# VHH binders against F-box protein At5g18160, part 21

Target 1, 379 residues: F-box protein At5g18160, of Arabidopsis thaliana (Mouse-ear cress) (q9fk54)
Amino acid sequence: MDKQDEKKQGTTKSSSTLTTRCSHGNHISQSNSIPLDITIEILSRLPAKSIVRSRSVSKLWSSITTTPEFIKHRSKKTSPPCVLLIFRKHDKLIVFSSPQHQNTYSHVQDYHIEIPKNGFIRRLDSVHGLICLEGSKQLVICNPTLKRFFPLPEPQGTGDEYNVGGFLGYEPIEGKYKALCIVRGWNTQVLTLEIQESWRVTKPGYTHWPTKDTGRCINGVIYYKAIIFDRVPRHVIFGFDLRYEEFTHIEFPMRNYDRFLMVSYEGRLALISSTSSVVEIWSLEDAGNRKWSYEQFHLCLPPNTSLKGVIDAGELIYTGFSLNRSFCVVYFDPKKNNIRETKFQGIADNQIWQPDRLGFDLVNDFYVLPNHIESFISF
Below, E stands for the ipSAE of ESMFold2; O stands for the ipSAE of OpenDDE; V2 stands for 0.75 times the mean of E and O plus 0.25 times the DockQ between their complexes.

## First folded at step 7 (VHH; framework vhh_8ghr_2)

Design d3 (from c3 with E101T G102Y Y103T G107E S108T; at its last look DockQ between E and O 0.68; V2 from the best seeds 0.00; counts 0 for: pae E 7.1 > 2, unsure alone 62.1 < 65, grease 25.7 > 24.2)
Fold by ESMFold2, look of step 7:
Structure d3 (fold): chain B 379 residues (1-379), chain A 123 residues (1-123)
Amino acid sequence: as target 1 above (379 residues)
Amino acid sequence: EVQLVESGGGLVQPGGSLRLSCAASGFTFSSYSYIGWVRRAPGKGEELVASIYPSGGSTSYADSVKGRFTISADISKNTAYLQMNSLRVEDTAVYYCARDTYTYGSETWFDYWGQGTLVTVSS
């Protein structure tokens, strides 16, 4: 549908003007033309929803905001991070977002996205603005900012009853997304998200099964919990370095590893466990020497809260549902011993908690995705 | 602590039968768990042999064992079983019992594993 940028007539392609009345034909230009790079700078300062809406109501603005130049320019200006709250009902996701560093009461921006046919959801994480969904035969990338889905090619060996487990990562030096998948009963494969890319078989050193826990991409390494077959089956953490495409595995520093959430904390891989009164944090100092540091912090939280994640600023995220059915997100800063709360005005009133006339529409799953940023990337 | 303990492995001649048991402790079988048997033959990767959804009775089998193996569960005894009939030399493997705690959809992914029990099929 987009044929050109800028007005229909009047100037050279490098000198095209930005105006709502500028279309092909003999249009009258303004007193001077604004170069494309300046136009991209101006439009890149708009809120993400303004950019997305402009694509629906203006052919000119759609043509500008979908160019590679605009996308690269906007990506350089890091958006303020937010927390996504995602509730699943059947094949539909209800998404709420909240800025991470604002007042106690947050304005909820809700929207609905539909899961692609034959899609399944087991693990959700936000990786440099994108979410990876898992299915029985393929991975699907979701861009919540654009409200679009990008199915990946089917990995090798998915023609039978086996399913696909996988993770998305972002390599920040080369600026590339990569996907890692494990086809049960087959092999481990990697894909660079590019045109014409196909899955490549990798050699992780051990046959393994990822657990249902969410993986984490930290500094260009995908970390995930897995079970390996060495002498006996045991739990480890696998690390896949996205730049060199090399696997490592890391022993847990404790026996009760199932009680610990795997997160990024202070730029490092960490394992966190929390009760209403005590937080334990194990941080990986040196994977090669198997060095972990341990810290313990005290707090006082309501008993019906649960730890869900960590924002990059070092605050722990908890969610809870009060007696009056209000949904709250609590942030705890262990270093400052400080608690702040964000309440969501629309979540308690949303139909997410009500069944339909036939008993359907129950929430199947609930996910908290910290550190989410805007992305205008397409594949 | 969650534990799965396999038993019933051993040496058997081709055409013979064995029954494997998987005793669970630290949790009870529920409508939110799948129990499965995975085998690893010498020099080969893992193969999901059979799985069962105990509360619903739904079962699934690898093509290599359909009609020969039967998975079952006794919720009251918190135990799963794999009846292996018409055994062949290629069934020689360490058999692991495993649990998957995610029940949405029809797909399984195991989080808890037993120590394994060796089955050897030879003349």
Scores: ipSAE 0.021, ipTM 0.541, lowest interface PAE 7.1, mean pLDDT 73
Fold by OpenDDE, look of step 7:
Structure d3 (fold): chain B 379 residues (1-379), chain A 123 residues (1-123)
Amino acid sequence: as target 1 above (379 residues)
Amino acid sequence: EVQLVESGGGLVQPGGSLRLSCAASGFTFSSYSYIGWVRRAPGKGEELVASIYPSGGSTSYADSVKGRFTISADISKNTAYLQMNSLRVEDTAVYYCARDTYTYGSETWFDYWGQGTLVTVSS
C-alpha cells in the first residue's frame, strides 16, 4: 500500500508586485519665479517708498535693492530733483518733499525724523541725497529716503569739548562719500564712508575755524566759510578737494561777505545776495586763479520773502514765513527774468504748527534744501 | 558788522594776574550768544580756555585753567572779561575773544573772532 506522498509542489505564485514606480515626475513646479533681471528692472521702477518697503517684506528684495549695482541702476532712473522743506521742532525734523518743477499747487510728502540723542543741525545741505548732522562728538549721516541715521566714528582728538566742524562731500569720479572734520581748528580729518574705515589726518596748512554757514559740495570739492589764523584772523572760503584731499583757500571778492549766501550756481561756487529789488551774484570762475565774476539782476519780490537757496537750473528760491496760508515757494530765474510760484498744501495742517500746552512750542529752525535726490545707500 | 576787540594783554611774571577784556559791537549780549576765550600758544593749536553764556551766567573752563581763570560778562557794557590768576609760563599765548550764536541744542562753535591780545608769562 504504497503511500505515494504526492508532494504538492505549492507553486508560490510570486505575486510580482508591480511596484508601479509612480515616476513622480518631479514636476519641478517651474515656480514661475520672475527672472532676476526682470525683478531688478521692476524694483528699479518702483517709487522710493515702495523700494524701502520691499526691503522689509522680502529678504530677496532686500538683498537686491541694497547692492551697489542696483543703487547705481536706480539712480539713473531717479525722479526729478526735489526741494526739501525741513522744519525742526525740538528733537524732531518734519520733512516736506516736493519736485522742484511743479505746478502752482503741489502736494507734499511729509515724514518725521527723530534727531539722534544730543544731535543738532548745523550747516544743513543735501549732498547727493544725504544730509550731514552733528552729534555731541560725532557726525551723523541722514538718508531721508530711507529715514535712517548713520552715525560716523568719532574723530580723533575731540576730547571732552565738542569743537568739531563737519562736512559731507561726494566725489563723483570715485563715487564715494567723504566726511571732513575740523577739530579745534588745527586737527583736520577725513573719512571715506565705507565699511570699517577710520578717520585720516589731513593738513590744511593753516589753522582755521569753520563758521556756522552751510558748506557746499560742488564737483568733488567741499567749500565752506572759515576764519583763518594767519597774521590776523580773517574770514575766507576754504576748499577741500575730495579726490586729492587737499585744502585751498579763497578770499571773498567783497567786504560785506556776511550778507551773501554761499551756493552752487550753475555748477560753480557762488555768493548770492538778494534784497527786495536787487540780486548780486559772485561766481567763482577759476579757483586756481581766484577769479570771480559779478552779475547783478533786478527783481520784484513778493513782500516778506527771503532767499533760501538755488536750484541747479539757476533759479533762486525764496520763501515767506506766513503760516496763515499755503506755504509758498517762489522761484526766480534771473537770466530769464521769470518768476514762478509753488504753493505747498498740507504744511499748515501739520502738528508742527500747533503750540504745546505752554504756547511756546515754536518751530526752532526752517531749512530749504534744493536739488535733493533719492538715495538708497546705507552705511 | 560784528566786531570783537580784545585788550589787557601784556607781560606778567609767573604767579601774577592779568585781566583781559573783550568789547563786542554789532551785536548785543543776549540769550542767543556765547562768548569764549580761545588761546593759541606758540607752536600749539587753539585751546578753548573759558566760555560764558552772558544772559544766563553759565560758565565753562578748560581743565588747564580751572580754578585759576574766571570768565565774566557785563551785559550793560557788552563786554566779556577773563580774569587770569596764578599765571604760568605755559599760559603764554595769544588770547582771542570769540562769539557763538546760540541755537537750540547747539554746541559751542565760534563764528566770530577778535584780533587777539598777547599774554606773555615770563620770569
Scores: ipSAE 0.026, ipTM 0.361, lowest interface PAE 6.3, mean pLDDT 82
ESMFold2 (binder alone), look of step 7: mean pLDDT 78; pTM 0.783

Design d4 (at its last look DockQ between E and O 0.07; V2 from the best seeds 0.00; counts 0 for: pae E 11.4 > 2, unsure alone 63.6 < 65, grease 24.4 > 24.2, placed apart)
Fold by ESMFold2, look of step 7:
Order: C-alpha cells, then structure tokens, then sequence
Structure d4 (fold): chain B 379 residues (1-379), chain A 122 residues (1-122)
C-alpha cells in the first residue's frame, strides 16, 4: 500500500474536539465531543492491516492514524511478533508472515512489495518493525506494515556504486532508530532516523570493514562481523553502541567463526551453528566482552531443514519444503528439547516456485526475519 | 551499469579442456564480492559449479566437478576464470557468470552474464 493522496482535513472547533467531517476546501467544519486521545485509543486497538486499509478508504482515519501522537501511542502497544518469510524475485519482494505460535497451522496471507527501479542489493534485517536494505549508493528503510520505502540521504564518500555497507539499529532509551553506514574508503557515519537529520561522522575508531554477514541490533548495540586492519587482516565482531555512538570489538571464541549465525539468544549476543543432530550456542556474557559461555544441544531434524534464526522466546527457527509443496517452519526449543511445526499453504501454490529467467529454485534461498512487529513509523 | 561478459565456450572432445572467462564492469572485485559459475544443461536444473571470494581467496566447488574444474580471479583485470579439465559429455551446458556482492554462500546472485555454451561431444 502506497502513501495516501490526502485531501484537506476539516478543522476542529475546539482543542478538545475532533472534527467528524472533512471536505475539499472550507465548505464545512464540524466538531464532536470525542476527544482526540479517546479516538486514538479506539483506533489503536484495530489490527495493523485494518489501520493500513483504512488510510486508503477513510480520510478521517488517515488523518488520525498518520499523526505523530497516534504513531507514538500505537508504538507503546507491542504487536504479537511474527516471522517474515521474504522471497526476492527480480525487483519484487514477496512477503509471507507466520505467527510465532506453537503447534499451529498458519493461514498464509502473502503481499508483494515492489522495490523501486534501479535495484537494491539485499541486506535484510528486521529492527523493531523496520527493514534496512542496501541500495547502490544509499540505505533504504522498508516498513512492511505500511508497504513503503524511505530512502536515506546519500552518505559522504559514496563515489562508486555498491560501496555502501550499513546497519539499522534501535536505541531503546531514547526510542530512536539509527543507521550506521560504512562507505568503502571513507569514514563511518551515523544517522538518527528523523526528518531533517543528516549523516554525522562517528567518533574515531579502529580501521575496519564489515563482512558479508548481516548484523544484529541487541539492546541498543549493533553487532556485526568485520575485518580489522592492525598488523594483519583478521576477523572480529564489532559493536556500535547506539546511545554513545562508540565502537568496540570482540574476538571470536572459536576459529571456525564462518559457520556460526549471529543472533540474539536470551537477550544476549550469541553465535549458533546447527547440524541435523547438534546445535552449538556461544553466548556473550554481559560481564565482559571476552567471556563466552558454550552449550551444546541434541536434536533430530530432517536433512532438508536449515537454521534461519532465533525468536525472542529462545526457540530456533528452521525451514524446509515437503514434496507435497507444503512449506514448513520448525521451531526447536533447546532447553525443553521440544519441536513444533507450522505448515503453510499458499507458499507452494504461489508462482514464486516457477524458475526465474535463469531457472533457480528458491526453496532454500530466502530471507527469514524473526521477531518482526508491526510499525506505523514513517520518515 | 553492472555487466558480466562470459567467453571461452565452444565444442570440445571428451577429456579435453576449456577455459572460461568472465569480464566484469560497473563494479570492482572486492572483499564483498562472490563470483560464481552456474551451468544450465538442456532439460536439467541449474547447478552452481564453482564460486570464489577473490579478496579472501576461498573457493567452493560442486561435487560433480571437484578435482576437474578450477575457479580463479585476477583482481587487477577484474576477471574471473573457470579452468575446465577432463571434460565429460554431462558437462555440456550454458555457463553463466554471476555476482553476489553481499550474501554469504553465493546462493542468491543478483547480476548475471548472458552465458557461453560449452558442448562436449565426439
């Protein structure tokens, strides 16, 4: 759904009264006795899909639900989290959602989000309801709830195409989104996502360059794998504290770091690797950036399932397809040794399984974004 | 505009050799680039034959070609190569060069060449 083409809104006759009618021009204005804060409370109880649809068909509701006060009020109400399943086919993202429920069958409702022409290279990371994409010379914020894209300003030093690496984070104390941008051959930059903000050069830190892996925002810190250049290039984990806008780096606790997925596990930075029979979890303890705990868990999964992430409740997410075209999401709780499964109809029937121009099968090559919540924030 | 141009295909006898080239333009090989060779045989699915991370030097091969094919890259010439030795009839396919700038295993290539045909027959 695109931004609504709004007409002028009627005016209230008093500060405590919201107008009930809005017309073109100044033909009519009418107030009623319902205060704005009550109207916001009523509307904020609607499902996100209903709010978004109402913006297209009701000028009054579009006027109310786009105000900063409504957005702030709705943001205080955390929606139930879901897992987004995102398939990229050419210039389109095909998005499916799955509730994070145990032992349920999900009814899949897909929706399509068209990426602007000029293409975006992928880097999908869901941060408090928003997804950061990398474009050729800039970062782009996607709000799946609103089905809208918000390009960020171009950072300094972009020169050549595809020289921008970046991450989105959420700073929970100030309640602000911030983007960190690394431009190849240039300094690092940070942006607070607000109207009229511009990129700021970060405080000096180690020379580094992020690797291909996506980062994770955990408790106001963006963690990402990077190469540091001090005497010989080596891999480390960088942390960027969003409140103080400062870097730190953390050594990997193991040599085979490339096989581990970086996640949030039990509120901590963690590195997880899984086979069909064994899960290994390294968790960073808050007492120090060089102290890790290690746990190993046993499971029995079909060989066609792949670890994709972790939900906040501590369950690991695996995905796979059956030969009967059912798409399955498997949740494993390592502590309870419990497996639950959600099957999706509609994914297998969707045309995304037709080979693209070059014939690739997408059954194992999609994005899984856990812990996604609804957001009505725009920029 | 990002472009990948393949060359070096042709007709060869079983047991022979060919070298494929992939010239890149519109971007430079970097620590964020994975370059892969993908083949499409008539009536068969696609197969990622080989991939390389040029700056880190790591390579990966499909089991069907391991020991026979070698992928390499020349960063200064912005070109990747696939040396194919001990060719078999089942290696007959159109070979595409592809790029994955940011994603790990080369599973989702975002830029593709037009392909070069390799025919292995007597």
Amino acid sequence: as target 1 above (379 residues)
Amino acid sequence: EVQLVESGGGLVQPGGSLRLSCAASGFTFSSYSYIGWVRRAPGKGEELVASIYPSGGSTSYADSVKGRFTISADISKNTAYLQMNSLRVEDTAVYYCARDEWYGSGSWFDYWGQGTLVTVSS
Scores: ipSAE 0.000, ipTM 0.185, lowest interface PAE 11.4, mean pLDDT 72
Fold by OpenDDE, look of step 7:
Formats: C-alpha cells, sequence, structure tokens
Structure d4 (fold): chain B 379 residues (1-379), chain A 122 residues (1-122)
C-alpha cells in the first residue's frame, strides 16, 4: 500500500509586493525664493535705515548688501544729499540729518553715536559719505549711515606722546578712500583704506604743520591750511593729490585769511568770508597758475547767524545757535540773491539740551556738514 | 590778535643751560590752550620738543630732550618756558613757541612765534 507522498508543492505565492515606489516626486518645492537679482533690486531701493537693519536680520541680506557691487549699485540710487547737524556732548555725537532741498520745515532723522575712546572731533567734514575723526594714536573713520566707527591702523612714529591728526579723501577715478596723516608736525603718511594696507611715508617737500581748520577734499585733492617754515612761519594752503600722492602749496590771495572758511564752491577750492552784510568769495581758478578770482555779494542775514558751509549747488549755509522751538538753517544763494530757510523740528526737544544736575552739561561742539551722502561701505 | 613772542635764545657752550620764554598775548592760558616748543635745526625739519597744557599741567617731551628739557607755564604771566639743560651741539636750532586751541586731545598748532635762535657751540 504505496503511500504516495503527495508532495504538496507549496506554491509560494510570491506576493510581489508591488512596492509602489511612491515616486515622491521630489516636488522640489520650488521654494518661491525670490531670485537673487530681484532681491538685490528690492534691497537697493530700501531706505538706508532698512538696509542697515536688513544686515542684522538676515545673513543673506547682509552678504548681499555688503558687496562692493551692491554698494556701488545703491550709490546710484542714493537719496539727495543731506545736511548734517552734529552736536557733540561729552562722548556722544548727536546727528541730525535732513535733505538739503527741503524748505520751511524738515523732519530730521536723529541718532546718537558713541565716540570711540580717546577720540575727538577736529576738522570735521563729510567726504563721500564718511567722516574722519582723530584719536590719540590713530584716525577713526565714521560712517554715519551705518552708525559705525572704523579705526585705522596706527601710523608710524606716533609713540605714546602725541595725538595724530589727519584728513580723509576720496579719489574719484579709482574710487578709493585715502587718509592723510600728520604725526608730530611734519611726519606725513598716507593710507589707502583697503584691507591689509599700511601707512606709507610721504614727503611734502616742505615741512609744515596743519592748522585747526577743516580740510576739504575736492576732486581727488585734499586741501588744508598749514604753516610752512622757510625763514619765518607763514600760512599757506596745501594740496595733496590723492591719485599721485603729491603735495603742492598755494598762497592765500588775501592777508586776512583767518576770517575765511575754506570750502568747495562750485567744484572748486574757495575761501569764503561772510559778515552780516557782505560775502566775499575767493575761488581758485587755476591751481597750476595759482590764480584766484574774487566775487563780492551783499546780503541781509538774520541776526546772530554765522556761515557754516556751502552746498554744492552754491548756496551758503548759515545757522544761529538759538534753540527756541526749532533750529533754523538759512541757505543763501549769492548768484540768485535768494534766501530760503529750513526749520529743523525736534532738535530743541532732544536730550542734548537737557542740562545735567549742575546745569553745566553743555554741548561741546556743533558742526554743520553739507553735501552728505549715504554710504554703506565698511572697512 | 594772537601773538607769541619768544625770547631767551643765544649762544651757549655744550653742557650749558638756557631758558626760553614765550610771552603770549591775544589769548589767555586756559583750559583751551595748548602750548608747544618746536625747533628747526639747520637742514632738518621741525621737531616738537615739548608741549604743555597749562590749565592741567600735563607735559610731553620728545625723546631727544627728555630728561634735559623742562617745559612750564605761568598762567598769571601768560608765559610759557622751556628750561634747557645739558645742551648739546645737536640742540642748535631756531626754537618756536606755538599755540593750539584745545578742542579735544589733538596738538595742532595754529599760531607761531617768530622763533629764537639757540646756538650750542664750543
Amino acid sequence: as target 1 above (379 residues)
Amino acid sequence: EVQLVESGGGLVQPGGSLRLSCAASGFTFSSYSYIGWVRRAPGKGEELVASIYPSGGSTSYADSVKGRFTISADISKNTAYLQMNSLRVEDTAVYYCARDEWYGSGSWFDYWGQGTLVTVSS
């Protein structure tokens, strides 16, 4: 009885688990990321304050807005030039900014900047959006737009005994900032404000001492008043060409040069004196031939006003120091014989005017800086 | 008008002493005045040798004169002094008195005297 072992062929139903490869289509969620070019364009159109803020909000925005290309691109879209009113109180700068073209009332933007330790303000001027401050051992560059200070390297030969002084200039062809430093009188050095640069000793041909007067950078030349020593000390105007790094000097066209403010007037070096009734302008017509032209204008100024500067459009800036309700800036166009006034609102209410407990907390210094432009440059 | 008038220069032997004076007018030695002595030796540039802030009494000296020269100021007389001891031939120069208006910590002289000649010779 042959027990036929029925080999139960266990049909292993290979359950072909159709692994439905859910092709999760990598829907690369096209993260609707704004294209970089559009982002750049958007950022470039933002107010300066927003650009600065954007740097703190996003690393991406910071990386974009700090590029030379962006800075250059934004500079083409800059707001109109502003006048800065700068008040120094102890170790603080209180800065008021207003467009130069505003009339009657100006809503000023104000901000405070802490002055670096041992820093002081001399010969204050706005040079292509930057301001140079002097320290005990080094120059410090201020960017008001960024509310930042950039200390420069110490020049050679400063030692521990003497403060450094200097000037900031902008060379327009190369698009470079350069600083001119004078150490211990006649030791003159130049620094290009670039990464890893050092001070270079330069020789002016004449030993000289800059005066306390504000230097001016005009078309790539730093002009400043100085005393030269030939037989006797005498005052002259030095010019430092930023491109060639060469010194020239020019004689004053008048004897009473101490009464004249050195300015850029219509793109030229000028010496301007203003009384209550008369404006005198000496303009350098030919630097090579050292020729000056003379103009005289009559005006009627409000009482207790003084000349503080000149805007590029050729208007003279006058201010008083009376803070009743508003700070008034007077613009006088000598050619058009036109006067306009701008009242800066809110200045009187600023903490700068609050006396200390002793009543002696006075404003130390007041500066008017015309032709200020925004700058996003960092060093 | 601000004026500085130097005096006290002259001929002195090496190792000798001389005292220079700078009489100031048109301003007073106050918290806003910084006075310096700058010398110009023949064929050399100007060297700030000493400076003083009269109101505070702070002084500074060039290394070349440190320990030998002393700058001082008499506020009541509106006069600054440079006591020069242990004079050397290399100290021969025209010595100028200079003034800076103190707006901070800088030393930028905007007024200068006519200078006084100091000659150190054997």
Scores: ipSAE 0.321, ipTM 0.698, lowest interface PAE 1.8, mean pLDDT 84
ESMFold2 (binder alone), look of step 7: mean pLDDT 78; pTM 0.787

Design d5 (from c3 with S106T S108H; at its last look DockQ between E and O 0.03; V2 from the best seeds 0.00; counts 0 for: pae O 8.9 > 2, unsure alone 64.5 < 65, placed apart)
Fold by ESMFold2, look of step 7:
Structure d5 (fold): chain B 379 residues (1-379), chain A 123 residues (1-123)
Amino acid sequence: as target 1 above (379 residues)
Amino acid sequence: EVQLVESGGGLVQPGGSLRLSCAASGFTFSSYSYIGWVRRAPGKGEELVASIYPSGGSTSYADSVKGRFTISADISKNTAYLQMNSLRVEDTAVYYCARDEGYYGTGHWFDYWGQGTLVTVSS
C-alpha cells in the first residue's frame, strides 16, 4: 500500500547527486524528513476509527498518535457531537450512537463491567468525551473513542462495606478533568486526573448526602441533588466549582422538585419537567442572586415516551416504544416548536430484548448521554 | 410521594429503653430498600447506627451500639423499628430514618430521610 497518500505530501530531496556512499559532501538533504508538526497535522485529519485502528498495526502511528502533543492538537478540532443510548443487562452495557442532527442510530460496542455491590449503575453522563462509572471501591473512567477503561485510584476510607459514588467534571479554563468522590455518603474527596499522588479531602461547609440522580457538569461546575441537615433534612442542589474546588448550594425554586430533571439548557443550569402535552423549564439566571426564570411550552408527544435529556442545541430528548415494539427517540425544540422522530427497528430486534433461558427480559437500566464527543485522552 | 416519619423519641434515664418507629409511605419495603437509622448528636457528625434489609432481615450495627440496639421491620405495616436498650448519655441525638435504594444496602446511599426524632438520655 502507498503510505505517501496517507501523509498527503510528497518527499522532496535536494538531488541525490550531492551525496555518495563514499562522500566528500558536508550535508544531508533535509527534505526527506517529514517534520513532526506536519505529521501530526496529517494524522489528525483521519477519522477516529482510523486513528484507533492505526495504533494496532503500526508502531510509528501508535507512537505519534498517543503522544500528548498529538492529543492536544487533535482536541482543538471539533468532532460532531452525538447522543449515546446505553442499555444495561446485568454486567453488560450495549451502546448505540447517532450524530445529534441525524436520525440514524448504529450499534457501537458492547462493554462488560464489574457490577457494583448494589447492582445498579448510577450517575452516567458524558463529560467532555469521557464517562464515569461507579464501582465498588473506585470510580472507573470509560473512553468510548478508545474503547478503554481507566480505573481511578481508590479514595481514602473506602472500607469493605461501601460503594464509591461520584462525579466526573471538566474544568474548561485550565482544560483539566476532575473527579468528585463521596465515600460513605458524606466523606468527600477530589482528584485531578493527571499525575496525582492521592485524593484530596474536601471541606464542603455543609454535611450533605448526594441523591442517586445523575449529576451535571456545566461550565466547570458539577451540580447534583443532595440532602443537607440544617434544622431538618431537606433537598437542595449542590454545586462544586472545579477551578476553586469550592462548594455552594442552591434552593429549588419549586416544591415538587422530584418531578424535574436537572440539565444544561441554553448554557445554564435548568430543571425540566414534561408530560406528553406540557414542558416546564426553570432556568437559573444568576447563581449569586439565586434568580430563576420560568417557561412553559406545549407539545404533543407520541405515546409511551419520557424525557431523558437535552442536547446543547436546545432540543429535548424523549425515548419510548411504539405499538410495534420499535424503540423511538423524539427530539423537541421548544423555541422552534418542532418535533423530529427516529425509529430504532434494529434496537427492537437486537439481543437487548431477547429473554434469558427462563424467558425474562434482563434489561436493568437505560441511559441517554447527549453531547458526547470524541476524546483521545488516556491515563 | 415517598415519605418517612419517625416517632417514639423522648427523654429517658441512663440504662433505660426506648423504641423508635419509622413509618414509610410512597413505597413498600418489598421493593429491596434498605432502611437505616442515622443519629446526629449535638456538636458531632452523623453516625449510621443500624440498617436493615426488610425483605431478607439482614442487619448491621455500629460498634458503639452493638448488643444494646436492635433494628427490625414489619413489612405488613411498612414500618421499621429501632429498639434502644441500656441507653447512655452519649446516645443523646436526633435520630433520622433513611432509605437506601438497592439490593446491597452496604452502600449507604440514602436518598430519602425523615424529619428526625429527638432522644435525650439524662437524669
Scores: ipSAE 0.040, ipTM 0.561, lowest interface PAE 6.5, mean pLDDT 74
Fold by OpenDDE, look of step 7:
Structure d5 (fold): chain B 379 residues (1-379), chain A 123 residues (1-123)
Amino acid sequence: as target 1 above (379 residues)
Amino acid sequence: EVQLVESGGGLVQPGGSLRLSCAASGFTFSSYSYIGWVRRAPGKGEELVASIYPSGGSTSYADSVKGRFTISADISKNTAYLQMNSLRVEDTAVYYCARDEGYYGTGHWFDYWGQGTLVTVSS
């Protein structure tokens, strides 16, 4: 009775757990990231301070705002030109900025900048938003908008001698900044402010020594006063064409040229002198023919004011010698015979006005830089 | 070191004359700097009364002293002078000699000054 043990093969129904792979479609939530073009447009409309700040807040914004394209795009949307009041005390620059067209009372934006070691300020001018400072052996470019300094390479052949003169210019066609350095009166060099550039030697044709006076970049030409050593040393105006990198020189149209401020006036090189009652303007009409035009205007200025600059609109800028309460800037339009004043508050409260042992401070340097524009360029 | 030393101040009657001197050292007048005389009257701020560009000989005067004061410089002595004529009581002040690099145009901002000399105009 063979009990056939029917081994019931328990068909283990392998319940194929259909792991419904919930394809969690990574709905990459298209994080509604603002399109790049819109981001660029938004950033380009921000105040300068905000743009600068944005660079420290976001790598993306930094990458966008540092591109040449953005810089160029933003430059087309620039705020009105500003006047800079720059005070130097020891190793610090105190910069006040105000729109040029503000009337009566202006709240100034002020900030402090540390001057690089061995740096000093002379021949100070705003060149398309940048300022050139001189060191003992090298030039330093300041961007006030960025509050940054950019040291330039040392020119060749400086040795241990002091740099006798340096200028910054902007060539408008190529859109390039170039620096001019004169070493020992005969060694002239040009640097294009681009990455990995070096100084190029140029030939001025004459040994010349720049004076301490401020140079001017006008329409791609750097103009500066210098002593030319010909048969007899004499003062002249040098012009350096930034595009062609060529030197020219022109004679002063007057003998008392030391009284005249060299400026851009109505887009031309001009020499302006102002007394308490008379303004004299010599304008260069034709550089090639060395022709100057002369204009004279009468004005009544407040006492103890002096000419400090000229805005592009043709207004002359005057300031006083001392700060009593507010610092006052006077704008005189010689053509319209109009005077306007802007008072700057807060300047008097600055440490720069601390009196010396004699009760006042005459050791500070003061510069008025008209027609300053914002710049986001970095080197 | 740049130094400026004033001398020649004193007491003078109205209508009188004084000549101030400023001896400069540490730089030369041929260095294309301006020399100025700045005065500070009691209770008043500083006033630039006269300036000279020694290298060129150009001079400038405040309206308050124009026609009465004359600024001059002797490059050989590295000394500037202020001849003050027809002095008035309101000319009473400490007079300072100062140097300006002269790169601001017609305006001045001096980087060195002397100790000053007192001029008192009194009857």
Scores: ipSAE 0.012, ipTM 0.253, lowest interface PAE 8.9, mean pLDDT 82
ESMFold2 (binder alone), look of step 7: mean pLDDT 79; pTM 0.795

